# Designs tried in a protein design chat: miniprotein binders against p81326. Part 115

Target 1, 226 residues: p81326
Amino acid sequence: MLHFGGFIMEINHISKILEKEREEYIRNKVEEYLKQGFSKDDAVNKANQSWRTYIGHRIQDVIYNLLKKFLKDSGLKVTTDKALNNRNLPEELDKVKRLIAINYGEYLFLPDADVIVYKVENNDIKIIAIISVKNSFRERRFETTYWKLKLKESPVTSHIKVFLATPDKDNEISYKCPNGKPKKMRIILEYELDGIYFLKEDFEETEKAKHFGKIVEDIIEISKKL

## First folded at step 9 (miniprotein)

Design Be6
Fold by ESMFold2-Fast, scan of step 9:
Structure Be6 (fold): chain B 226 residues (1-226), chain A 83 residues (1-83)
Amino acid sequence: as target 1 above (226 residues)
Amino acid sequence: SDLEKRAEMFIEFAEYLIRLAEELLEEGRPKFAIEWLKMAVRFLQLALELARKNNLDELAERIEKLIERAKELIERAEKIKES
């Protein structure tokens, strides 16, 4: 089955392409900010902030399109939290939004569900999985865990799988005990979430921590049981 | 067939990568457009192998045309990058 091996290899190239893009992006943004009158230090800081936003959107878009194309023939549909925040929603997406919204008394909020996988059966919508995409873990490292725990509280949402997808280029959660010391972030994320999918070659694989190339087959298997 | 569906998934993702590369070229970023186009070519080559092994001549011809388009965009991007 060489075509499946080829797919895994291509997924590994995504993070490498994104890293090659960083240097030129930062250089161009620094020049842009300098022309706007910012100091060198401010220009560098703003360029790095711009990169973090840019790369976050880029990787989310790539993952969204990959899942949309590869799940289509399994009868699965894919959307994004950005799409669900549009004012005028199609009926189908309005139903998806209602099925993942979390109640806070008088208020309803969407979890940070960068990518959402669902299916439609007999005009009934079933949410299969929510995927949180994280390029780094410097801020809001347990946000995905918070949303998983909130979704578990309701019979409407308790079946929804919550996954994390990450290149983890800084090795922040790639290993449980790097240098012989337990890594709290990796241990807690793996324990609480339904899975972690890495867009890289080198990481500690477990039942829940897998290469991103495995996500398509995993989602299809989950959907068959729902 | 299941093989045609498999090839179609690779084709559709490659088409996405080609569109992404075209957007990057419009933004003046040929270096990165080239990397995504190379990935598109590799996915199309996987689809082409499946089509050829199963004697799907029409599908193979469609894939070959997409590979040619992607390679033409790579050549154009290389010229922009060097200028």
Scores: ipSAE 0.498, ipTM 0.817, lowest interface PAE 2.2, mean pLDDT 86

Design Be60
Fold by ESMFold2-Fast, scan of step 9:
Structure Be60 (fold): chain B 226 residues (1-226), chain A 83 residues (1-83)
Amino acid sequence: as target 1 above (226 residues)
Amino acid sequence: SDLEERAEMLIDFAEYLIRLAEELLEEGRPEFAIDWLKMAVRFLQLALELARKNNLDELAERIEKLIERAKELIERAEKIKES
């Protein structure tokens, strides 16, 4: 059973939890840095930098847990790149890892697949989508696009949907230039990727650029066609 | 420009490999970390050549810093491997 209203409510609830978590994290880190002998201004700056690093991982965990919860009733499974990097993998996850690996001659690499959605049918694994989670686009803006283009080159991986999920709080890909045109980065990412899902309200929605609340329905629809 | 976009793509990919190598070092897998770091250095050297040829000085400085970081990690990984 689809429960999209519950999914949106869960996203809103988690957003409130994350803001409270931020306040507590910053307070504790400022106190920690002051104890280490940093000035008040330095302690605040370092605490904010620490939060930016922490929240990136935290958003990934949130997205993983939301997708796992809301896709399970559709027979879909969810894993993470961290799970796939364990030394001794369960057979099922080892198969998932092999089905998303990209060949570079002598080398095999995993794409930037923060969250992976797959299904198991007749003992065969079918990868549905990989979701790259980005809190910022400072230095790694086209990483997801690079992996999408590489996945398209192989008949084994060409069907895999590649999605970007981002709060885009700095308006790096949701901002419009004064002439109304999107930034070059937004144009390229939207063109090359299968979808962009925003964890924010203020953006121009298109067929490929949607609110994160629509991701569950989209993934289920894609899985039915595979 | 196309050249600048290619350089940025190579940099992004190299940063990804450096990040993965750091994770491998934390997991006690220095041999795999060295392989990925060497690949990162190769991509960064290609990006550096593109940046220098097009007089992109700020980008070239950023790339040089990343090459130095990758080489430091290779040295660290080699020391771990020997222990």
Scores: ipSAE 0.000, ipTM 0.148, lowest interface PAE 17.4, mean pLDDT 79

Design Be7
Fold by ESMFold2-Fast, scan of step 9:
Structure Be7 (fold): chain B 226 residues (1-226), chain A 83 residues (1-83)
Amino acid sequence: as target 1 above (226 residues)
Amino acid sequence: SDLEKRAEMMIEFAEYLIRLAEELLEEGRPKFAIEWLKMAVRFLQLALELARKNNLDELAERIEKLIERAKELIERAEKIKES
């Protein structure tokens, strides 16, 4: 219990670490582009665009490795949509891909499942959860919700839990109006998704919106019911 | 045995953070490397407390060596950052 509480506190610091990295990253990238012959304005624009891509990959990698390490003892396996988009898939990952892919007539697409948790029992694969990682809600606000609704339409995928994990550094979905009401985006996301996990300290927890450190035990409990 | 497994999970994640920090140092980003190393030390300290309370001396020694390695990397990163 005490050690679990300490774990939750440490995970909440991820948001602060990401903020500190931005300045160093941008400075280094601007210098790099200037050396390549780009103008100052172009170098700054390219550096900012590079940061947007970089930070998305960074937080996804941290979450992936955290879940991989902490779910291992419970017999749960973790993969990524990036791994599933590889041309040559091992049989096990090929099966995982088939169990989460959504049919659009002639086309088959993966949801935005940045991190995927599954288990192997009696040589059968059971998908437990997919986690969408969002650093910002400026673009693609309801993308995770769209994939949740699509997965619910099929008996093959309707049991899969869909979670959102986010630092929410700009308080886009943790903000409340002066009357205590959450913003429309927060209301919709919390209603449609199975949970929201914040990588920050200061927000009001609900049954479905929690500190990220709680995700490990929540996934383990869900897996026991499947 | 659940306590040993919990400590092992913290150690494995801390080892990941140390590797991440080493990669960041190679990329010339000491400021960010320091932050991940500090997080690794905090996870290792939680694991060390768990190991000590359960008289797991061999595991505690392994964790202490990892804490020392992480602190040495922080010192190296601080020197790079200042230069």
Scores: ipSAE 0.349, ipTM 0.746, lowest interface PAE 3.7, mean pLDDT 84

Design Be8
Fold by ESMFold2-Fast, scan of step 9:
Structure Be8 (fold): chain B 226 residues (1-226), chain A 83 residues (1-83)
Amino acid sequence: as target 1 above (226 residues)
Amino acid sequence: SDLEKRAEMLIQFAEYLIRLAEELLEEGRPKFAIEWLKMAVRFLQLALELARKNNLDELAERIEKLIERAKELIERAEKIKES
């Protein structure tokens, strides 16, 4: 799509923008924590944790607003796990929460669903997709995959597409080993998930691993089949 | 969707990016704000091309004013960054 080629490329630039202020952000947060009485080592550790939280929220917010703006005219609605964790839910969001929640005996938990896309037809709600947003993987590498497998267990949730959206700045899942083989993490995530959308320019696209700008049309096509 | 609806989506997202940049400017983060504003200008330029190719003169003028607004914010942010 010629008219939206620039759109896809601009979306891929998001990770570069977020990194431009990293050093300044961390330096300012270290100063702030030192003034609060923390030791230098604790201040540095807390500042780095603060950055990870900040950048994660920023990426999630950008993705939420992008999907909300671009899916509106297709009759699709977008919400977040944070909205679903409010104490007093509107009826519509309460229904969304019930349709995505996973049962663990006497407890119900939401999957790692940072952004949720659904539609409303004749007062019935159909969940289309959930998007897990990750700026780093570390100890939580297979979390999205775990939730995908849990959702597949129930006829209520088995149709829900589970996508990963990531800038993958550290090339944790877009890097190829010296022999050209993808990392184990990339292989597993691509196999189990319905798609991976990268907010970066330099990676090899596959049928399931795409530039983030393609997510809008993909979700619209999925919605038409439901 | 209609071409007008696609242009409107680009405009709405660019307006979100401008608001994000304004918040960052108020927080004293001009370097970060500039990058979001540049992205907003690019989305607005895509919307402007779409509007002009389809002879949507009123929409094109609205987009041009938003581009001017975003560029003014970039200039303000550059001055703050220099300080």
Scores: ipSAE 0.421, ipTM 0.783, lowest interface PAE 2.9, mean pLDDT 84

Design Be9
Fold by ESMFold2-Fast, scan of step 9:
Structure Be9 (fold): chain B 226 residues (1-226), chain A 83 residues (1-83)
Amino acid sequence: as target 1 above (226 residues)
Amino acid sequence: SDLEKRAEMLIELAEYLIRLAEELLEEGRPKFAIEWLKMAVRFLQLALELARKNNLDELAERIEKLIERAKELIERAEKIKES
């Protein structure tokens, strides 16, 4: 129940829980890489890269499980890009993959579709939303925006909502005060995407930028229009 | 029944977090496990309040046992953390 105040507060603490374990993870990975013969600087860099991958997967897993549990009663299904990259796909998931994949001549690529919400009606699949989960925005700031623009080009995919979900621990796209000017990246992402859902409480809420707790309600409302 | 469904959803989420914590304990990560277990206890306490206010005695007993299990896991994790 996303409508319980306590539940919403706990969701906002996910990023805090995950960050508490960073020091231990980094320390253990540095030791591991040093034993493999890497220099101290290389070991530290590799450990930080490993952490970013690890934490990204954990946040994706948590989001996937929360959405799966809370959308089930509304007849909506949830899958992941990892499931779609399986070499032997069930027919239903193969159809999902085909409905979101973008063709580049001889090549087929999936968008930043960490979590995918869809429904099945009369053996037809409707993609409701694609959620890109970002722990950091550094070198890949506008990838989600690029995929949104590509999906808009086709009548088959133009209805698909593209959302960003992020703890934004480094305040790269969030701010607390409404009188503060948002960063260029926040302005562009909010403008181009269908929504940004924060896994934190310190940010300025807008029609498109909301607490992650609002995502279930929003997805259900979108699905009713399809 | 609507309130029971809400309580059951909170219980299901708490059970997921308890399983996640158990996995983390096996991975040697007690600090992380403790935080997820504390979150599970908070969800279970919300479910317990709903069950008690609606006189759902059997459900309340199930939730109380899950809270006890989660707290026992926290105690185990804290002992592991100290080693």
Scores: ipSAE 0.005, ipTM 0.290, lowest interface PAE 10.1, mean pLDDT 78

Design jj0
Fold by ESMFold2-Fast, scan of step 9:
Structure jj0 (fold): chain B 226 residues (1-226), chain A 85 residues (1-85)
Amino acid sequence: as target 1 above (226 residues)
Amino acid sequence: MSEEEKIKELLEKAIELAEIYLETGSPEEAIKLLKWAIEMALELGLPELAAKALELLARVYEKLGDKEKAEEARKRAEEIRKELE
């Protein structure tokens, strides 16, 4: 309870920061597009489209920084697939990359692992979880599920928990129909993945679909069993 | 599977692979694959996939800092989606 109170407070603080950040971002982008010769209406529309792309990446960064901060004292380390794609990898990160990479003959690909949680014990690395961060489900809705199924195929990676983290602002997977049935996408994602963590308040919580504020505690609990 | 269904599946997988290339630090490979997918989708009368590939191509160019090419790809995708009504 008290141990994780700071995490919940940090999430609430960041939500307020993102609201102000949106206003500044839109204002600056409108000015930029006007300078490029776009009309006022086009500049506003383009700024809003740009914000939707920006906030997706921004949420990934926020989740990475929150997990890094709040898992550190539990001896857990956090990295990103972006970091693992660096050509000059430290030895530790090179090992992390090889423990999650999937072999497609001549090619090694990383799963959709926006955030990766691992631990180091006696110079050995154990991958605890990967978190896929999705702002929307318009195009790549089952990509995280595909990677979960691929990871399950190997004894090296089958223990790795695959989580989805999402604000789901468009109610694409947190919506509850008047007839009580969840959307097909929600049913499939919840069934196949190890958990879904929502960055929103209004949804029906289940054993696998939880508020994001519970993710740190869940990851620590999983790590103790490895 | 019909030839049309097979080609559609191939194009969907190509776009998926291009997204993986972007995510794993191979944007040049993503661009090559997406350009092929766009041309093939348009030739085969699959405008939805062409628009999808153009939207991803715009994201690749944005990540590389090529704002002009990103905007061109985005505009092409918007026109295709508008024609789909």
Scores: ipSAE 0.000, ipTM 0.102, lowest interface PAE 20.3, mean pLDDT 77

Design jj1
Fold by ESMFold2-Fast, scan of step 9:
Structure jj1 (fold): chain B 226 residues (1-226), chain A 85 residues (1-85)
Amino acid sequence: as target 1 above (226 residues)
Amino acid sequence: MSEEEKIKELLEKAIEMAEIYLETGSPEEAIKLLKWAIEMALELGLPELAAKALELLARVYEKLGDKEKAEEARKRAEEIRKELE
């Protein structure tokens, strides 16, 4: 129980660190681009573009490390789709890969599973959830829903929960229309996915759209039912 | 591929998946997926995919014995295809 309080405190601490990291990153990149001969305006623009790419990977790493740390005591394991694409997979990870791979005739593809949560029980592997991490919805906004629908297609994968984790800093899916209706993209994502976890404070929670601090508790409860 | 081409491919695969649901005995899941695909295709200005999804939705309703809803979906598909000509 104390682990959940620690998780929320660590999320808040990391959020503060990421804000400071952004300021230092932008400053350093602007300086670098200025040395390369770019104008001040171009240097700032390029630094901001670089940050958007950097923070996407950074948030994925943060979520992976947080979930790995806080799910360990519940007997749950965490991996990434990047780990599953490595050469010479350990037997356990090879089994995980086989249990989430989607068949397209001659081709097998991994879903957009930035983070994968599974358990090992009597040498059997059960996939609990996959988490797609998105910093922005400018591109591939419905890719996660496609993978959810494909996973539901097979009895092997139909039980796997598909979650979206996002800071949604641009309020692309957390803001409501003037009449209180959610945006269409939010409606579709919440309808098709098993949950959306926001790394932000200012939104209205629903049964499926929650603060990221609740993800550990939710995953543990799901794992008990399997 | 552009974002538009990626979304179009996503919708095509979703319709294909709905057909699999119909064939494997999950018509309720097929209906849910097809209603989403129809709405998205229309919103994105992809009427050919909307018509295709509506035609499949009609087949799902026929299998369930809902002749009225099957006919409604078929008529909507015909209207869209007529506009494409």
Scores: ipSAE 0.000, ipTM 0.129, lowest interface PAE 17.4, mean pLDDT 77

Design jj10
Fold by ESMFold2-Fast, scan of step 9:
Structure jj10 (fold): chain B 226 residues (1-226), chain A 85 residues (1-85)
Amino acid sequence: as target 1 above (226 residues)
Amino acid sequence: MSEEEKIKELLEKAIELAEIYLETGSPEEAIKFLKWAIEMALELGLPELAAKALELLARVYEKLGDKEKAEEARKRAEEIRKELE
């Protein structure tokens, strides 16, 4: 059975497992498109486009399932923004949705909260953290920081921790420039957010930028102070 | 570590991750990791890991209500384990 040590071990290698899944997915999709009559170049291009859509949901599911498994015994619950967009919400999830929604006059919007951690005590719901999952930073690279700043504006949401989880496989925020300076995007994200959790082994840890294996312990400690 | 040792480690982790998927309500996703693990374990001559992955695959199919595929996976695992004795 897995315990915290086992969890850390598994999480530190999750990006390698996902990369192997990618190789198989691409091979199968290329074969499928070739059978449909597409050229080799078109088949490869379509397979890569399909993978980008697939992996976005896939890594969110992995993170959701791991957090749900390992936070259960600490009395913490985990849900997703997809679950909150269901028309038939249980009362508990309806309350969670209301506690993370941001008010724009006559409109309410959910932040970029792919995974949400909360606790229930005496029929009261406390949101502990939201986790934004990013596979790439090509576009909307500061979207998570925008949501962090918006959440800080309300007494209802100002306590909520905002984390970024990312494999950063393109080394967009874990790479140092030739002069040794971190990239501007890394500096801004680390400064504004409550933490960045990398799903990879090859980066330099700081107080706020950590291996994903640290996230369970960090969330449990935060929850004790609420 | 050798390349074979690295892949064996990844196979062990993929099987453990698939078990987490099964336990946390994503049995369909567990199937993808298990099929890859079975294929790779057999390719590398690691029948113990192939049998373990097939046993977990049988549990996934049971949870999905596909008893025929579950039984097929169990029989394949039993055959491999018999060869190991």
Scores: ipSAE 0.000, ipTM 0.091, lowest interface PAE 21.2, mean pLDDT 76

Design jj11
Fold by ESMFold2-Fast, scan of step 9:
Structure jj11 (fold): chain B 226 residues (1-226), chain A 85 residues (1-85)
Amino acid sequence: as target 1 above (226 residues)
Amino acid sequence: MSEEEKIKELLEKAIEWAEIYLETGSPEEAIKLLKWAIEMALELGLPELAAKALELLARVYEKLGDKEKAEEARKRAEEIRKELE
């Protein structure tokens, strides 16, 4: 499909842009830390730590913008949990917020959904998917499974697909060769979630663990069944 | 199982996973998970789990050499446990 191929090309283009951004970011941060009186080795280490934090937010923004761009022609809309936590919320986003809220007796809480995909038909809103973006598996990955289990318990939210998107640069859950059982964490994530999308090419695909380039097509297919 | 019992089980599992992270050399992940569990336990009126999570958080900070944050977490856990008595 043309839009699918364009999506993969844009992912590859952005990856090259991020590599250039990394070099410039590190150079600038090293200079900044040197001016603060840190040694060269300390400045380099601090700059690399700063980059790891920066790229985490940057990847989330990239995924949001890519999904917004490539789902638009399929009648699908994209928002973020950050947008839903604004005080002055448009009516449409207020409805989205209420449709993903989880009941805890007297209280309602939002899941930690980095990216939310929904559709609007005849003034009715249908939530398609929630995507959690994790730059590394040092982050709170268990939150994603917790929210999936909570959403599954309600007839209002049980249809919502919960996906994890991650580069998994440290190969913590992207099992490369099946010479034994996968790590317990990988087993739990794949079992409980509706899908894992890797922002890398070097891993073994399964029915639920796929290359990120497949996410647009999968979401569109899911939306057609709703 | 009641809704309250399900929530307790999920938070208890989160605390168990944080302990595994600490034991397997991922203290930063343990801290993030424990902070989340503490916040959730307090919001949901489950102070026993909040105290347990704070006690583990203190152990994580001790292992990292952050004595001040470890003491802060321990005192907060003690305060909660005294209120439960």
Scores: ipSAE 0.000, ipTM 0.144, lowest interface PAE 18.0, mean pLDDT 78

Design jj12
Fold by ESMFold2-Fast, scan of step 9:
Order: sequence, then structure tokens, then C-alpha cells
Structure jj12 (fold): chain B 226 residues (1-226), chain A 85 residues (1-85)
Amino acid sequence: as target 1 above (226 residues)
Amino acid sequence: MSEEEKIKELLEKAIMLAEFYLETGSPEEAIKLLKWAIEMALELGLPELAAKALELLARVYEKLGDKEKAEEARKRAEEIRKELE
């Protein structure tokens, strides 16, 4: 419905809402942990840990809703790995699931595809991109890179673009060392992935590492070539 | 056969990636990837790859100064290697 400029305004509005939501969430969680008998310092630390998990799911939902809204007029569809795990899948989503599932012998797994963009042509489905959403890099820093490597192994999935979307609040991949060199993690992620989209302002853009506001136009451009 | 060859190649690539992470200063990421590869190799009946991944895991822990975990990983790899003989 909105042209591209409206997408950027929507992102800025949501950022402000999430900040207020954070304040309320932390306050409530601190109170909860204090009632459980934790010290004030422990309660604050646990509340912050809980927020990091909560915001991860919230950012995924936000990205899904924004992409669904702004890609609709381009004939592109958006779904989630959560939707694909529903027991009563429509035929269309069942086909999407089959086109991104990776075979590990006896086991079939979905890649870390928090958000999936696809198109339907003549009842045939083409996957355009998968987007992995990471709010932190503590536990699964290169999981997205691993899934990109896996998808490249099959002619069915090798065309699928793999993107990382992240606020990178801890400056793990957006920070440059004083000598101007990016950190090794940033170099590896940018080299292996098809793009990194930052949900923050303070970083140096490259051809593959961009502000999240550019993701809609990039996905549309990719879909035209497929 | 096709599926078996594909999973073996994939696990080999995961182990190579872990070695790359170790060499480029990301030992924590190497550990995460190797733990996954070890578990997957054992579940799929690929003990040679499990032993290889455990040997690399021991080297990662040695580099980090965690001698206890390095010894544990080395012993597990040796046990698997003995069974393969």
C-alpha cells in the first residue's frame, strides 16, 4: 500500500514502540524475580536476559508483518517457519516447506528461515529469500552461514538468497576496529551470506551490508531476475 | 547411497568450517559447530567423522587453555578410533 518511503517511516515508529515496551517488560520481570527471592542485581540481570530472548521473537514478528505489508503489491508472499510447522498446512505452504527442507539422511530440517519470501507462478512455487533474524550472536553466531552452505549444495535450493537481519546492539558485527578493519565475524558473515540488514543507524554500509529499510527494494529486484 | 554421500560431504564441510573458525579467531563458534557435528555423526552412524570432529574439538580447547575438556574430547576420540580398528 505505501510506497518505499512509508516503509522507512513505519520502521522508525515501531522502533519507538519497542523501546517503551522494553521499559515495561524489564520493570515487570524485575518485580517477578524479586518475588521469587532473587537479589536486586540478580533480578535485573535475569530480566535483561529474558528481554534478549523476548525481543528476538518480537523483531521476527515485526519483520514478518512489515515484509508482508510492503511486498504484497509486488506479487510476493511472505510466511514463517512457525507457520510451516502447523499441522493443517494448506497445499501452497506444504509446497514451500518441501522446497526449503534440507535432508540429513533420516532427518529433514528447515534452515534457520524465520521469514520466507516466495512467489507463485502457474501453481508453481519459487522461493526468493530466507531471512534469519538474530538479536544476539552469543550462542548461534554462524548458524545462518551454515544454512547458506547447506542450501548451496542442492540445485533445488542453490538460488535462494540467505539474509541476516539484526539490530546488533552489542556491536559484534557492525563495529570496526580502530585501524578501520572489520571484525573477523563481520568479514565471514558478509562474505558467505547474500546480505546483512541492520536494524540500527550507526554502521558503514557496503553493497551487502545495508540498513534494513533497503530490504524491500532488494527482494523485489531479486524476484524480477527469477 | 546419494543421501549418505551428501550427509558425509556436509559433515566434512562443517568440520572444515570449524577449523577455519579456529584459525581466524572464533574458537567459541568452532566449539558450537563441532559439538553439533559430533552429535550428528554419532546419530547417523558415522564414527570416523565423529572422531575427526572430537580431535579438532580437543585442539580448540587446548588453544583456549581448557586442558580438562581437551583431555575429555581426546579420550572420546581415542575410544572411537579403537572401535574402528
Scores: ipSAE 0.000, ipTM 0.116, lowest interface PAE 21.0, mean pLDDT 77

Design jj13
Fold by ESMFold2-Fast, scan of step 9:
Structure jj13 (fold): chain B 226 residues (1-226), chain A 85 residues (1-85)
Amino acid sequence: as target 1 above (226 residues)
Amino acid sequence: MSEEEEIKELLEMAILMAEIYLETGSPEEAIKLLKWAIEMALELGLPELAAKALELLARVYEKLGDKEKAEEARKRAEEIRKELE
């Protein structure tokens, strides 16, 4: 209980920190672009575009570090697609990469696996889950769903759980519908994925759509069945 | 993107996903998704997408050996396309 309580407190604290970081980041980037000779309007637009890219990576790093910290005592390991794309891979990570790669004839691609959870037993690696981190659903809204469908094609990867983690600040999938009908994007994502975890307090909760604070408990339970 | 365009994209993606389900050996999931897509497309006044989803549903039933349901789905698609002309 205290373990998950501490996890939830860290998530709430981090949300507040990210809001302050946004204001400072944009202010600094606007100043930088103005010094480069851009107009005020162009500088603001470019700063906002830069923030969208930055915050995506920042949230991913936060999720990676939280999961690494809170899964360690359960014998679970955490890595990232960024780590798997390094030129010189340790043997363990090379095996992880091979176990999640999808074959397209002459090519092998990694799914949108921002964070990967796995375990090592008797020198064998078992992939537990991959987590796709989405800050916005303006573009690539069903990319994670596509990768889930591809992973289902192979006996090697069909057991891998695919989760979506998102702050969903624009309320694009947090509520099914204020006017009484479910939003179709929410329905499809919830139907196809193994879970949606929200980094926010207010949303329509279901068996598969939960607060991010539940993800550690869920992953541990899944690991016990494998 | 407008909400109307977003809804059309959503239904097109659902139909594409059903096609992937069919090709990857999950025809039962394809049927479930296509039935939903057909219902939604008709409710939203998007008959072209409803016809496309019905045509794919017929292909799924053919692959499962259910000729009667395949013919029913094709007939419904043809009726919708006839009304569009």
Scores: ipSAE 0.000, ipTM 0.102, lowest interface PAE 18.9, mean pLDDT 76

Design jj14
Fold by ESMFold2-Fast, scan of step 9:
Structure jj14 (fold): chain B 226 residues (1-226), chain A 85 residues (1-85)
Amino acid sequence: as target 1 above (226 residues)
Amino acid sequence: MSEEEKIKELLEKAIKLAEWYLETGSPEEAIKLLKWAIEMALELGLPELAAKALELLARVYEKLGDKEKAEEARKRAEEIRKELE
């Protein structure tokens, strides 16, 4: 499909922009920490930590905008957990929120669903997929699996696909058994989740582990089966 | 809340969800979730949570009548707790 080729081109363009942003961000943060009296080594380390937080939000925004742009012509809609946490929700988004909310006794909470894909048919809303965006697995890497398992506990949410999208720059989950040694995180995430989409070229591809460029066509296929 | 505390909280919630599965008649789901939680707690250097998950896993196996697996899980939990001292 033509729009899939355009999607790949957008991903490549954005990758180049993000690398330039990284260089400028790190340089500016190092200068800032040096002004605060930190040593050069401490300033560089703190700048890299700051970048990891910044890029997490930046990648999430990129994925949201890409999916919104490329799913629109298929009648699919995209929102974020941040949008669903607004006090005054449009009726449509309030319905989306209710359809993904999880019961904790007396309380209803949203999963940490960075991006949510849904469709509207005959004024009814069907949630297609929740996408968790992780730029690193050093912290809170099991969060996506927790939400997948929690969503499965209810008939209302058990059909929702839970995907992980990640650049996995540190190769933490890129291979199942590098050098014959099983990687527990990759194996667990692939087993429990509905898919892992890599924002990189070098990884072990399986039925569930794919390049991010395939996510649009996969979501469209899933939506047709619901 | 620190990142470490958030991680501990998420694993504690997963263990509580497994306990709910056990109580509502879904022990196979509890086993799956607990095995995941044990591996995650060990990978993250959270042996206290690994021991708690193993103790609950033993209770799940007991309910299913699998005495051997229940004892294995209890023994692993005891070994971890001894190391914590």
Scores: ipSAE 0.000, ipTM 0.138, lowest interface PAE 17.3, mean pLDDT 78

